VH-VL binders against Stromal cell-derived factor 2-like protein (SDF2). Designs and how they scored, part 2

Target 1, 181 residues: Stromal cell-derived factor 2-like protein (SDF2), of Arabidopsis thaliana (Mouse-ear cress) (q93ze8)
Amino acid sequence: VEITYGSAIKLMHEKTKFRLHSHDVPYGSGSGQQSVTGFPGVVDSNSYWIVKPVPGTTEKQGDAVKSGATIRLQHMKTRKWLHSHLHASPISGNLEVSCFGDDTNSDTGDHWKLIIEGSGKTWKQDQRVRLQHIDTSGYLHSHDKKYQRIAGGQQEVCGIREKKADNIWLAAEGVYLPLNE

## First folded at step 4 (VH-VL)

Design s42 (from mo12 with heavy chain L102I, light chain T97L; framework fv_mogamulizumab)
Fold by ESMFold2-Fast, scan of step 4:
Structure s42 (fold): chain C 181 residues (1-181), chain A 119 residues (1-119), chain B 112 residues (1-112)
Amino acid sequence: as target 1 above (181 residues)
Amino acid sequence: EVQLVESGGDLVQPGRSLRLSCAASGFTFSNYAMSWVRQAPGKGLEWVATISDSGSTTYYPDSVKGRFTISRDNAKNSLYLQMNSLRVEDTALYYCARETYIDYGMDVWGQGTLVTVSS
Amino acid sequence: DVLMTQSPLSLPVTPGEPASISCRSSQSIVHSEGNTYLEWYLQKPGQSPQLLIYKVSNRFSGVPDRFSGSGSGTDFTLKISRVEAEDVGVYYCMQGLHWPYTFGQGTKVEIK
């Protein structure tokens, strides 16, 4: 199944099987931006991300997302954008990944390059991908390092500048919008 | 045994460069963020630099930013501190320290290597 | 920068008696998930620093139970219930939440 602009998806970390998750709890460092974690359960209303283009592009709802496209991921429940910057992640000391802004506030720290592994031209469900943050060059990353204070053992999500097996994500569950012809 | 061993400290004139090394053994080095902490003779502790476990992120206080570079080689279990444009105020015993970043604190420290910057 | 202020700076103590060291941070050092990143380190004469207490009140592995940490907000205390000869040295508090990491100026504990 094609992942199109406007679709709401869950991103699963290939190695750990945790889903990309956020909530209203801010980090205690930096600008106090909303935290992003990996969630162990499949059933989680806080793991949906809406695939959006960068403002000012010709992409519209239902268009396929091309390999190498610069996209934004909006957390469905809080309306904030998946974001990164030059702050330390709490456990590993890598690049902090947060949620920033709202429906009317977005900056370049919300921009991620979609990198499809292999020869695929457009983003499909269950396809192995990386998300590289434009401003920092960090890849969206997770690992088996858990926050002790978060119920259920949620995992750290961060950015690292090296391509590794731990940077691979798959679009798993979702509400997929039909592909425009 | 978990161990950190620093080397490279020397007597150096102001404006010169020096490179410190820290050899790690007895643990999986690539899983830990690492720091350098210094102590001037008869003075307290001052944090100098931190590097993430992957090496992709580094942090410095303003006092050394632009002059010092922390780096690591995970294949060699080694941490480095490149010190450029050295000042008399950089004179200190330099410690290598291991941490789980912000979670635990600095739980393993080396013996330190002395850097003296004097004309 | 977060200023860490210790008192007293010099603490002569009679062996077997208690000792108490205060540490104050100029800003909150509480993480959003509820953890407070306040640590205590001991540097014995001629030795490297060693971690005693992390997250305000947690004793690091191998640290005797005569050491205890407490505090909240910006005011923290390290207590030694009965000072032994091996406890002499300089004690530092440190905050590990905000960049740059900052240490207190140190408290020298000596046998009087």
Scores: ipSAE 0.013, ipTM 0.523, lowest interface PAE 8.5, mean pLDDT 87

Design s43 (from mo12 with heavy chain T100I, light chain H31D; framework fv_mogamulizumab)
Fold by ESMFold2-Fast, scan of step 4:
Structure s43 (fold): chain C 181 residues (1-181), chain A 119 residues (1-119), chain B 112 residues (1-112)
Amino acid sequence: as target 1 above (181 residues)
Amino acid sequence: EVQLVESGGDLVQPGRSLRLSCAASGFTFSNYAMSWVRQAPGKGLEWVATISDSGSTTYYPDSVKGRFTISRDNAKNSLYLQMNSLRVEDTALYYCAREIYLDYGMDVWGQGTLVTVSS
Amino acid sequence: DVLMTQSPLSLPVTPGEPASISCRSSQSIVDSEGNTYLEWYLQKPGQSPQLLIYKVSNRFSGVPDRFSGSGSGTDFTLKISRVEAEDVGVYYCMQGTHWPYTFGQGTKVEIK
C-alpha cells in the first residue's frame, strides 16, 4: 500500500516493535517542548502521524511520497510537528526529538528526509525507511533505553548522526489515502 | 492556570479513617503521575504515595503501606488518599503534587490539607 | 531506604553573599540507564514547596540562574551565587531514583 500525502500512519521501530508516540506533556529537560516516546502497544490513539509536504512545494493530497523527499510529520491529536534540535535527549544525551508548532506554525526543525532502504521509488507500507532530520543530520532513533517508573516502560526516541540498525522504521497501521492517478 | 487544591483534612482519633481529595485544573490531569507528600508540624518533607497517569501502578513507603491507598478519577480530574488505621505519627499537612512526565520532579504543589490524629 | 543527609542545617547569609548546601546519599542514586534523579526544593515561610533543580543540575522553568546544582554519585551541592531576601526558606534535596523517594532533613537559609 502506498503512503500518500495526507495519510495518517503509525511508525513502528523495526528492532523494538514500539510505535512513535506523543501526547501533550512537555519534556522537563532541554527544550521544554512536547515529548516524543516509543509506545509498546498497537492500540494507541496517540501514535498517528499525518504525512505532510514542506510548505511551498507542489505536492498535493494523495500524491505518492518519493524516496529522498523532505517531509513533515504532524501528530494527529495535538497538531504539532515532529521536530528536532540541538538539545540533549533525557536518557542518552543524544539529539532531542520533540513536537513543535501547530497548524499555522512550522519551521525547518520540522523537516525530515525520507530515506527508503534498498531499491524503491515511493514509500510503501511495511517498507524499511530512515528519517533524517535536515537541520541536524540526525536519524530518528530509538533503543531499549526506557523511562523508568511513571512512563510505563516507554522508550526514548532521539536523533543520532550514525546510520545504525536502530534507525529503521516501518509505516505499520494507518488510514491510507488513495493514490492519485 | 495550573492548580491543585487539597481537601478532607480533619481532627481524628487514632485508629480511625480519613479520605483526602485533590482537585486538579488547568492541565490534562490524565497525562501526569501524581504524588502525596506530607509535613509534620515543624518537621521536614516525607513522601507518602505516587500513582501512575493511568492509575495502574501505585507506590508507597513502608510507613503507610497497607494502611493508605492512593487512587485517581481521571474523568473528574481528582486524586485521592484513603487513610486507614491512623496513628498519631500521621499528623501532618498533606500536599498533592504533580510529577514532571519523563524527568521526574514535582513541579506543581497544592496548598496542603491538615490532618491531626490525637486522642 | 536511601538516607539523604544535608549540611548545614542552618545557614545565616548576608545579602549578596554566596551560599552552598551539601546533600549526601547513603548509596548511589544513578539508575541502570545512567539517570540521577536528584531534586532541590525550596519552601518559603508559610508556602508550599517549589521545584528549583531536577536531575542534579537542571534549573526548573523560571528559576533564576543564580541557583545551580552539581554533583554525582552520592555527593551533591546546591549553590546560590548571590543570596537575595526572597531566597529565605528551607531547602530540601530529594532522591527519586530508588523507591521510596526520600528527602533530606532540610537546610534553613536566613538573612543575617
Scores: ipSAE 0.278, ipTM 0.738, lowest interface PAE 3.2, mean pLDDT 91

Design s45 (from mo12 with heavy chain G105A, light chain W99F; framework fv_mogamulizumab)
Fold by ESMFold2-Fast, scan of step 4:
Order: C-alpha cells, then sequence, then structure tokens
Structure s45 (fold): chain C 181 residues (1-181), chain A 119 residues (1-119), chain B 112 residues (1-112)
C-alpha cells in the first residue's frame, strides 16, 4: 500500500517493534516540549502521525511520497509536529525528539528527509525507511532503553547522526488515503 | 498551576499508624512517578518511597520497608503513604514530590505535612 | 547504601563572590545504562526544596546560568559564579542511580 500525503500512519521501530508515540505531556527537563516515546501496544490512539509536505511545495493530499522527500509528521491527536533540536535526550544523551507547534505554527526543526532503504522510488507500507532530521542530520532512532518508572516500559526515542540498524522504521497500521491518478 | 498539597500529619504515640495524603492538580497525575521525602527538624533530606506512574512498582529504603506503604489513586489524582509501627525517629516534615517526566529528578514539591512521634 | 558527603557544611559568602560546593559518593553512581543520576537541590529558608541541576550538569528550566554542575564517577561540584541574596539556603546533592536514593548532608550558604 502506497503512503500518500494526508495519510495517518503508525511508525513501527523495526528492531524493537514499538510504535512512535506522543501525548500531551512535556519533557520535565531539556526543551520542555511535548515528549515522544516508543509504545509497546498496537492499540494506541496516540501513535498516529499525519504525513504532510513542507509548506510552499506543490505536493497535495493523495500524492505519493517520493524517496528523499522532505516531509513533516503531525501527531494526529495533539496537532503538533515531530521535531528535533540540540537538547539532550533523557536516557542516552543523544538528540532530543519532541513535538512542537500546531496547525498554524511550524519551523524547520519539523523537517525530516525520508530515506527509503533499497531501490524503491515511493514510500510504501512495511518498507524499511530512515527519517533524517534536516537541521541536525540526526536519524530518528530508538533502542531497548526503557524509562524506569513509566507504564509498560516505554522506550526512548532520540536522534543520532550515525546510520545504524536501530534507525529503521516501517509504516505499519494506518488510515491510508487513496493514491491520486 | 501545578500543585501538590500534603495532609494527614499529626502527633502520634510510638507504635501507632498514620496515613498521609497528597492531592495533585494542574498536570496529568497518571503520567508521573511520585515520591515521598522527609526532613527531621533541623536535619537534612531523606528519601522515603517512590511509586511508578501506574502504581505497579514501589521502592523503599530499609529504614521503612515493611512498615510504610506508598500507593496512589490515579482517578482521584492522589498519592498516599500508610505509616505503621511508627517510631520516634520517623518524626519529620513529609514532602510529596513529582519526578520529572523521563528524567527522574524531583521538580515539583508540596509544602510538607508534619508528623511528630512522641510519647 | 551510597554515602553522599558534602563539603563545606557552612559557606558564608560576600554578595557577588563565587561559591563552590563539593559532593563525593562512596562508590560510583554511573548507572549501568551510562547515565549519572546526580542532582542538586536548593532549600531556601522556610521553603520546600527546588531542583537546580539534574544528571550532573544539566540546568533545570528557569534556573539562572550562574549555576553550573560538573563532575564524574564519585566527585561532583556545584558552582555559583556570582552569589546573589536570593541564593541563600541549604544545598543538597542527591544520587538516584542506586537504591536507596541518598542525599548529602547539606551545605548552608549564607551572606556574611
Amino acid sequence: as target 1 above (181 residues)
Amino acid sequence: EVQLVESGGDLVQPGRSLRLSCAASGFTFSNYAMSWVRQAPGKGLEWVATISDSGSTTYYPDSVKGRFTISRDNAKNSLYLQMNSLRVEDTALYYCARETYLDYAMDVWGQGTLVTVSS
Amino acid sequence: DVLMTQSPLSLPVTPGEPASISCRSSQSIVHSEGNTYLEWYLQKPGQSPQLLIYKVSNRFSGVPDRFSGSGSGTDFTLKISRVEAEDVGVYYCMQGTHFPYTFGQGTKVEIK
């Protein structure tokens, strides 16, 4: 299944099988922006992310997302953008990943380059991909490092500049918009 | 505004029981680990207990283990400390504290509730 | 238990002068995951403790940049570059790496 602009997807971390998750709780330190974690459950209403283009491009709802495209991921429930910056992540001290802004407020810290592993030209369900943050060059990353006192052992999500197996994500569950044409 | 308000402190005799409460407001209580920290009059801080966000995991030092029980009611935004077999050395101001989300530091503290154990 | 030892216990300072507080742990407080959970708290007279520094060197939100933390392994320092009247109180280091969590005995900073 083709992932198109406007689709709501769950991003599953390949190695851990946890989904990219956020909710309306800020980091207690670092940036103080809305936290992003890995969530173990499949049935989680806080794991949907809407695929959006960067403002001012010709891409429209229903268009395929090309390999190498710069995109934004909007958290469906809170309307904030997947974001990164030069704050340290809580467990590993890597680049903090947060949620920022709203429907009318977005900045370049919300921009991620979609890198499709292998020879695919457009993003499809279950394809192995990396998301590289434009401003920091950090790859969206997770690992088997769990927060000690939070429910279900939610995992750290951060950015790292090295390409590793732990940077691979798949678009798993979703509400997929039909491909244009 | 984020607030923690303790209550339940009293003057009690050795060997008796007392239950402290902490009312949380201004944040989503169920997302945070919570702790109790005490301070004897004119003395330093001593950690007493920590409870995970769901309430499934609890931690204690040996000085209170088996006598004190930390618990929480997320539907009521309330934290509790059940203190049994009280000793004179348990006399202290008891603080409720919230751990920073995902960093474990104690960023929000209540005003404290005084427990005096004396004959 | 990990013993946390602070020095000095009493630190009279002239306003505008720097202050430095040492905190030493009886054993390493580096967590197996690699983090060092060393925090500094300030208790102003008649008030509840407040968080200043977490994980050795990170300033908590709203804490003035005149406060800095440093150190590694078992030896940690809190520095105030220029002490102001509002900085008076008792400073505690705390380790959260090993159970039970333990505090230092406290350092009283006062204006002389």
Scores: ipSAE 0.078, ipTM 0.661, lowest interface PAE 4.9, mean pLDDT 90

Design s46 (from mo12 with heavy chain E99D, light chain K55L; framework fv_mogamulizumab)
Fold by ESMFold2-Fast, scan of step 4:
Order: sequence, then C-alpha cells, then structure tokens
Structure s46 (fold): chain C 181 residues (1-181), chain A 119 residues (1-119), chain B 112 residues (1-112)
Amino acid sequence: as target 1 above (181 residues)
Amino acid sequence: EVQLVESGGDLVQPGRSLRLSCAASGFTFSNYAMSWVRQAPGKGLEWVATISDSGSTTYYPDSVKGRFTISRDNAKNSLYLQMNSLRVEDTALYYCARDTYLDYGMDVWGQGTLVTVSS
Amino acid sequence: DVLMTQSPLSLPVTPGEPASISCRSSQSIVHSEGNTYLEWYLQKPGQSPQLLIYLVSNRFSGVPDRFSGSGSGTDFTLKISRVEAEDVGVYYCMQGTHWPYTFGQGTKVEIK
C-alpha cells in the first residue's frame, strides 16, 4: 500500500516493535517541548502521524511520497510537528526529538528526509525507512532504553547522527489516503 | 496555570478515618501519575502513595499499606487519599504531587493540607 | 527499604562559596533497565518542595546551571558552584528505583 500525502500512519520501530507516540506531556529539561516516546501497544490513539509536505511545495493530498523527499509528520491528536534540535535527550544524551508548533506554526526543525532502504522509489506500507532530520542530520532513533520509574516502560526516542540498525522504521497501521492517478 | 490544591485535612482522634482531596487544573490530569508525600512538623519528606495515570496500579510503603487507599477520578481532575485507622504518627502536612512516566520525578506540588491525629 | 543517608545535615555557607551535599543509598539504585532514579528536591522556607535534578545529573527546566548532580550506584553528590541567598532551604535526595520511594533526611543550607 502506498503512503500518500495526507495519510495518517503509525510508525513502528523495526527492532523493538514499539510505535512512535506523543501526547501533551513536556520534557523535564532541554527544550521543554512536548515529548515523543515509543509505545508498546498497538491500540494507541496517540500514535497517529499525518504525512505532510514542506510548506510552499507543489505536492498535494494523495500524491506518492518519493524516496529522498523532505516531509513533515503532524501528530494527529495534538496538531504538533515531529521536531528535533540541539538539546540532549533525557536518558541517552542524544539529540532530543519533540513535537512543536501547530497547524499555523512550523519551522525547519520539523523537516525530515525520507530515506527508503533498498531500491524503492516511493514510500510503501511495511517498507524499511529512515527519517533523517534536515537541520541536525540526526536519524530518528529508538532503542531498548525505557522510562520505567513508574509502570509502563515507554521507550526513549531520540536522534543520532550515526546510521544504525536502530534507525529503521516501518509504516504499520494507518488510515491510508488513495493514490492519485 | 498548572496548579494542585489539597483539602480535607483536619484534627481527628486515633483510630478514625479522613479523606483528602487534590484538585488539579491547567494540565491534562489523565497523562500523569500522581503521588502523596507527607511531612511531619519540623521533619523530612516521606512518600505515602503513588497511582498510575489510568488508576490501574497503586503503590504504598508498609507504614500505610492496608490503612490508606489512593484513588483518582480523571473525569473530575481529582486525586484522593482515604486514610483509615489513623495513628498519632500520621500527623503531617500532606502534599499532592504530579509524577510522570518520563522519569523526571515530581515537578509540581500543592501547598499541602494539615492532618493532626491526637488523643 | 532503601535507606538514603545525606551528609552534612547542616551546611552554613558564605555567599559566593561552593557547597556540596552527599547522598548514599544502602543498596544499588540502578534499575534493571539501566536507569538510575536519583532526584534532588529543594524546599525553601515556608514553601512546597521543588524538583532540581533527576536521573542523577539532569537539571529540571528553569534550574540554574550553578546546580549539578553526579554519582553512580550508591554514591551521589549535589554541588552548587556559587551559593546565592535564594538557594537557602532544605535539600533532599530521593530514590525512585525501588518501591517504596525513599527520601534522605535532608540537608539544611543556610547563609552564615
């Protein structure tokens, strides 16, 4: 299944099987912006992200997302953008990944390059991909480091500049917008 | 603004019961775990209870286990502490504090409500 | 229960001088998942406690950089590089690794 602009998707971390998650709890340090974590459950209304183009481009709803495209991911429930910057992540001290802005406020810190592994030309469901943050060059990353002080065990999501197996994500569940043609 | 306001503290005799309340405002209450921490007059801090964000999991120290019950009502943005079989050593200022799954601890505390247990 | 022991319990400091508070746990507070849930709280006179440091060394949002936390396993330190008048109060370490959560007995920092 093609992932098109306007589709709402869940991003699953390949190695851990946790889904990219956010809700309106800010980080305790760094940016103080809305946190982003890995959530272990499949049934999670806070794990949907809308695939959007960079503002001012000609991509429209229903268009395929090409390998190497610069995109934005909008958290469906809070309307904020997947974001990164030069702040330390709480557990590992890597690059902080947060949610920023709203429907009318977005900046270059919301821009991610879609890198499809292998020879694929457009983004498809269950395809192995990396998301590289434009401003920092950090790859969207998760690992087996958990927030575990109180029961739950949500995973740290951060950015690292090194290309590793732990940077691989798949578009899993979603509400997929049909391909234009 | 983010705020926690405790109420229900009173002067009671040993063996009696008391129910404390904590009203939360300015944040999404259902996204946070919550804790009660007490402080006897002129003494240090002592953790009393923690409840998960959904209310499904609760934790207590042995000193209050079986006597105290922490509960929450996410629809009302309220936290409660039911205190049974009160002892003189339960005399303290009781703080409500929000706690988080992001492991940075208790970042917002109420002003406290005073419980005095005396004969 | 994990016993948290602070020293000193009373720390008079001249303004502008550094201060150091030790906190020791009776057993390791490294969680099985690898995190160390050691926090520092400050209670200013007549006020509710406030969070200063979490996960041993991370400054909570808004906490001045003159505060720093360090340590590992069972031995932890809070340092204030240059004590200011606004820093007076009782400092508590706390472990959140093992149930029940336990606090140190507190260190009273006062200006001499």
Scores: ipSAE 0.665, ipTM 0.872, lowest interface PAE 1.6, mean pLDDT 93

Design s57 (from ac9 with heavy chain D52N, light chain H33E; framework fv_acimtamig)
Fold by ESMFold2-Fast, scan of step 4:
Parts: structure tokens; sequence; C-alpha cells
Structure s57 (fold): chain C 181 residues (1-181), chain A 119 residues (1-119), chain B 106 residues (1-106)
């Protein structure tokens, strides 16, 4: 199944099987922006991300997302953008990954390059991908380092500048919009 | 200079309700969870619950479910803990303590509020 | 309900190493914090995430956590270290404190 602009997806970390998650709790360190974590459960309403183009492009709802495209991921429940910057992540001290802005406020820290592993030309469900943050060059990353918190068991999500096995994500579940072509 | 300042000591009768305040200063109030922990005379520390000052969400220890309510006022950087249907066993020093949501334990504590429940 | 078990008391001579244990089922799979409480005072965080020290805590304080046991170690124990020590962990939906250990330095 094709992942098109406008689709809502859950991103699963290949190695740990945790889903990319956020909710309205801010980081206590670094930027103080809304936190992003890995969530162990499949049934989680806070793990949906809407695939959006960079503002001002000609991409429209239902268009395929090409390998190498620069995209934004909007957290469905809070309407904030997956974001990174030069603040340190809480557990590992890598690059902080947060949620920022709203439907009308977005900046270049929300821009991620989609890198499809292998020879695929467009993004598909279950395909191995990396997301590289444009401004920092950091790859969206997770690992088996967990936060001590009310929900427990949630993993750190951060950015690292090295290509590693821990940077691989899959679009596992979602509400996929039909392909225009 | 991070500080948590709690309301003063109280004397209550069984069946009454208690409301303790904890005013935060010297940091961004909404970036830290706030815990409530109590300690009966000569006894150990007992966790009561936690509040997220940003969203207002709470989680309580099972022992206090139905009797405890935690709230906050972001305009005054204050958290509140209310405990109803007081019993003599609720005589304790009540502490507020902050914790970062994603980092580590309770790094700053209030001075404590002594509550005596007696007939 | 999850339970953390500590010895009620530990005694050491000045300058010796004090060791305080905290037992819990599969405790090594959880993060453990340690708090120091002097009489009439609020608790002070001395160790977080099993082994890390907050700013201002002397390096003679160290911690470890594996299997079913977490340990607080105080090397070169001083009279000022005399206090009650509590371990604490998060389990599923609650924060659990151990019963506390009174450290006496004689």
Amino acid sequence: as target 1 above (181 residues)
Amino acid sequence: QVQLVQSGAEVKKPGESLKVSCKASGYTFTNYYMHWVRQAPGQGLEWMGIINPSGGSTSYAQKFQGRVTMTRDTSTSTVYMELSSLRSEDTAVYYCARETYLDYGMDVWGQGTLVTVSS
Amino acid sequence: SYVLTQPSSVSVAPGQTATISCGGHNLGDKYVEWYQQRPGQSPVLVIYEDSKRPSGIPERFSGSNSGNTATLTISGTQAMDEADYYCQAWDSSTYVFGGGTKLTVL
C-alpha cells in the first residue's frame, strides 16, 4: 500500500517494534517543547502522524511520497510537527526530537528527508526508511533506553548523525488515502 | 533558585477534608511533574500521586483513589492536593516534590505540611 | 502490589564503607532512586537512574542495580551521612518507596 500526502500513519521502529508517539507533556530539559517517545503498544491513539509536504510546494492530497522528498509529519491529536534542533535529548544526550507549532505555525526544524532503503521510488507500507532532519542532518533514532514515568516503558526518541540499524522505521498501521494516479 | 513553598500546618477532625497548596518558583512550572508524598510520624515515605501541571492530568496511588484530588493553577504556579474523609491515620507530614517528566527522580521538595487529624 | 525491601538499620564506623540494599522482584529492569532524609528535614535526592548523582552530591555516594537488588554505597562515611535512606522505583502505575534504612555512624 502506497503512503500518500494526507495519510495518517504509525511509524514503527524496526529493531524495538515501538511506535513513534507524542502527547501534551513537555520535555523537562532542553527546549521544553512537547516530548516524543516510543510507545510499546499497537493500540495507541497518540501514535498517528499525518504526512504533509513542505509549505509552498505543489504536492497535493493523494500524491505519492517520492524517495528523497522533504516532508513534515504532523501529530494528529495535538496538531504539532515532528521537530528537531540542537538541544540535547534527556537520556542519551543526542539531538532532541520534539513536537512544535500548530496548523498555522511551522519552521524549517519540522523538515525531514525521507530516505527509502533499497531501490524503492515511492513510500509504501512496511518499507524500511530513514528520516533525516534537514537542519541538523540527524536521523530519527530510537533504542532500548526507557524513561521512568507514569506510563512507564516508553523509549527515548532522538536524532543521531550516523546511519545505523537503530535509525530504521516502517509505516506499520495507518489510514491511507487513495493514490491519485 | 528553585523553590517549593507549602501552606501551613493544619488540625482537622475525622470526616473533614484537607487542602494543601504548593507554590513553585524559579523554574518553568509546566515543564515538571509534581508529586505528593506523605510521611506519618515515625514512618516511611508514602507516594500519593502525581499531576502534570501542563495538561492537568493526574494519576493516584490505589490506596487514595476516590479520596484524593490534585489540581493546579498555572497563573500562580501552584499545585493543590485535597484529601477527603479524613481519618486519624491520615496524620502525617505532606510533601510536594517536582520531577522532570523524562529525566530523573524528585529533585526539589517542599518544606512539608504537618496535618494532625484527631477527635 | 510491588514491594521494595530494605534493612531497617545499618551501622558503620567513620571512614568505613556503608552498603544499603533494596530488594524487589526484577528490580534491575526498573530505574531506582535513593533519597536521604535527616530528622525534621525534607528528603534529598542522592542517586537517580540507578547510579547517577545530582549536582552537589559528593562522589562518595554511588549506586548499582541488577537482578533483584539495588545497592546504595557510601564510601568514607562521615557523621553528616547519618540519616534515613529510602529507595524508590516506578512500577506500572505507581511510585513505590522502600521502608527506609536508618544509617548510624559510630
Scores: ipSAE 0.006, ipTM 0.510, lowest interface PAE 11.2, mean pLDDT 87

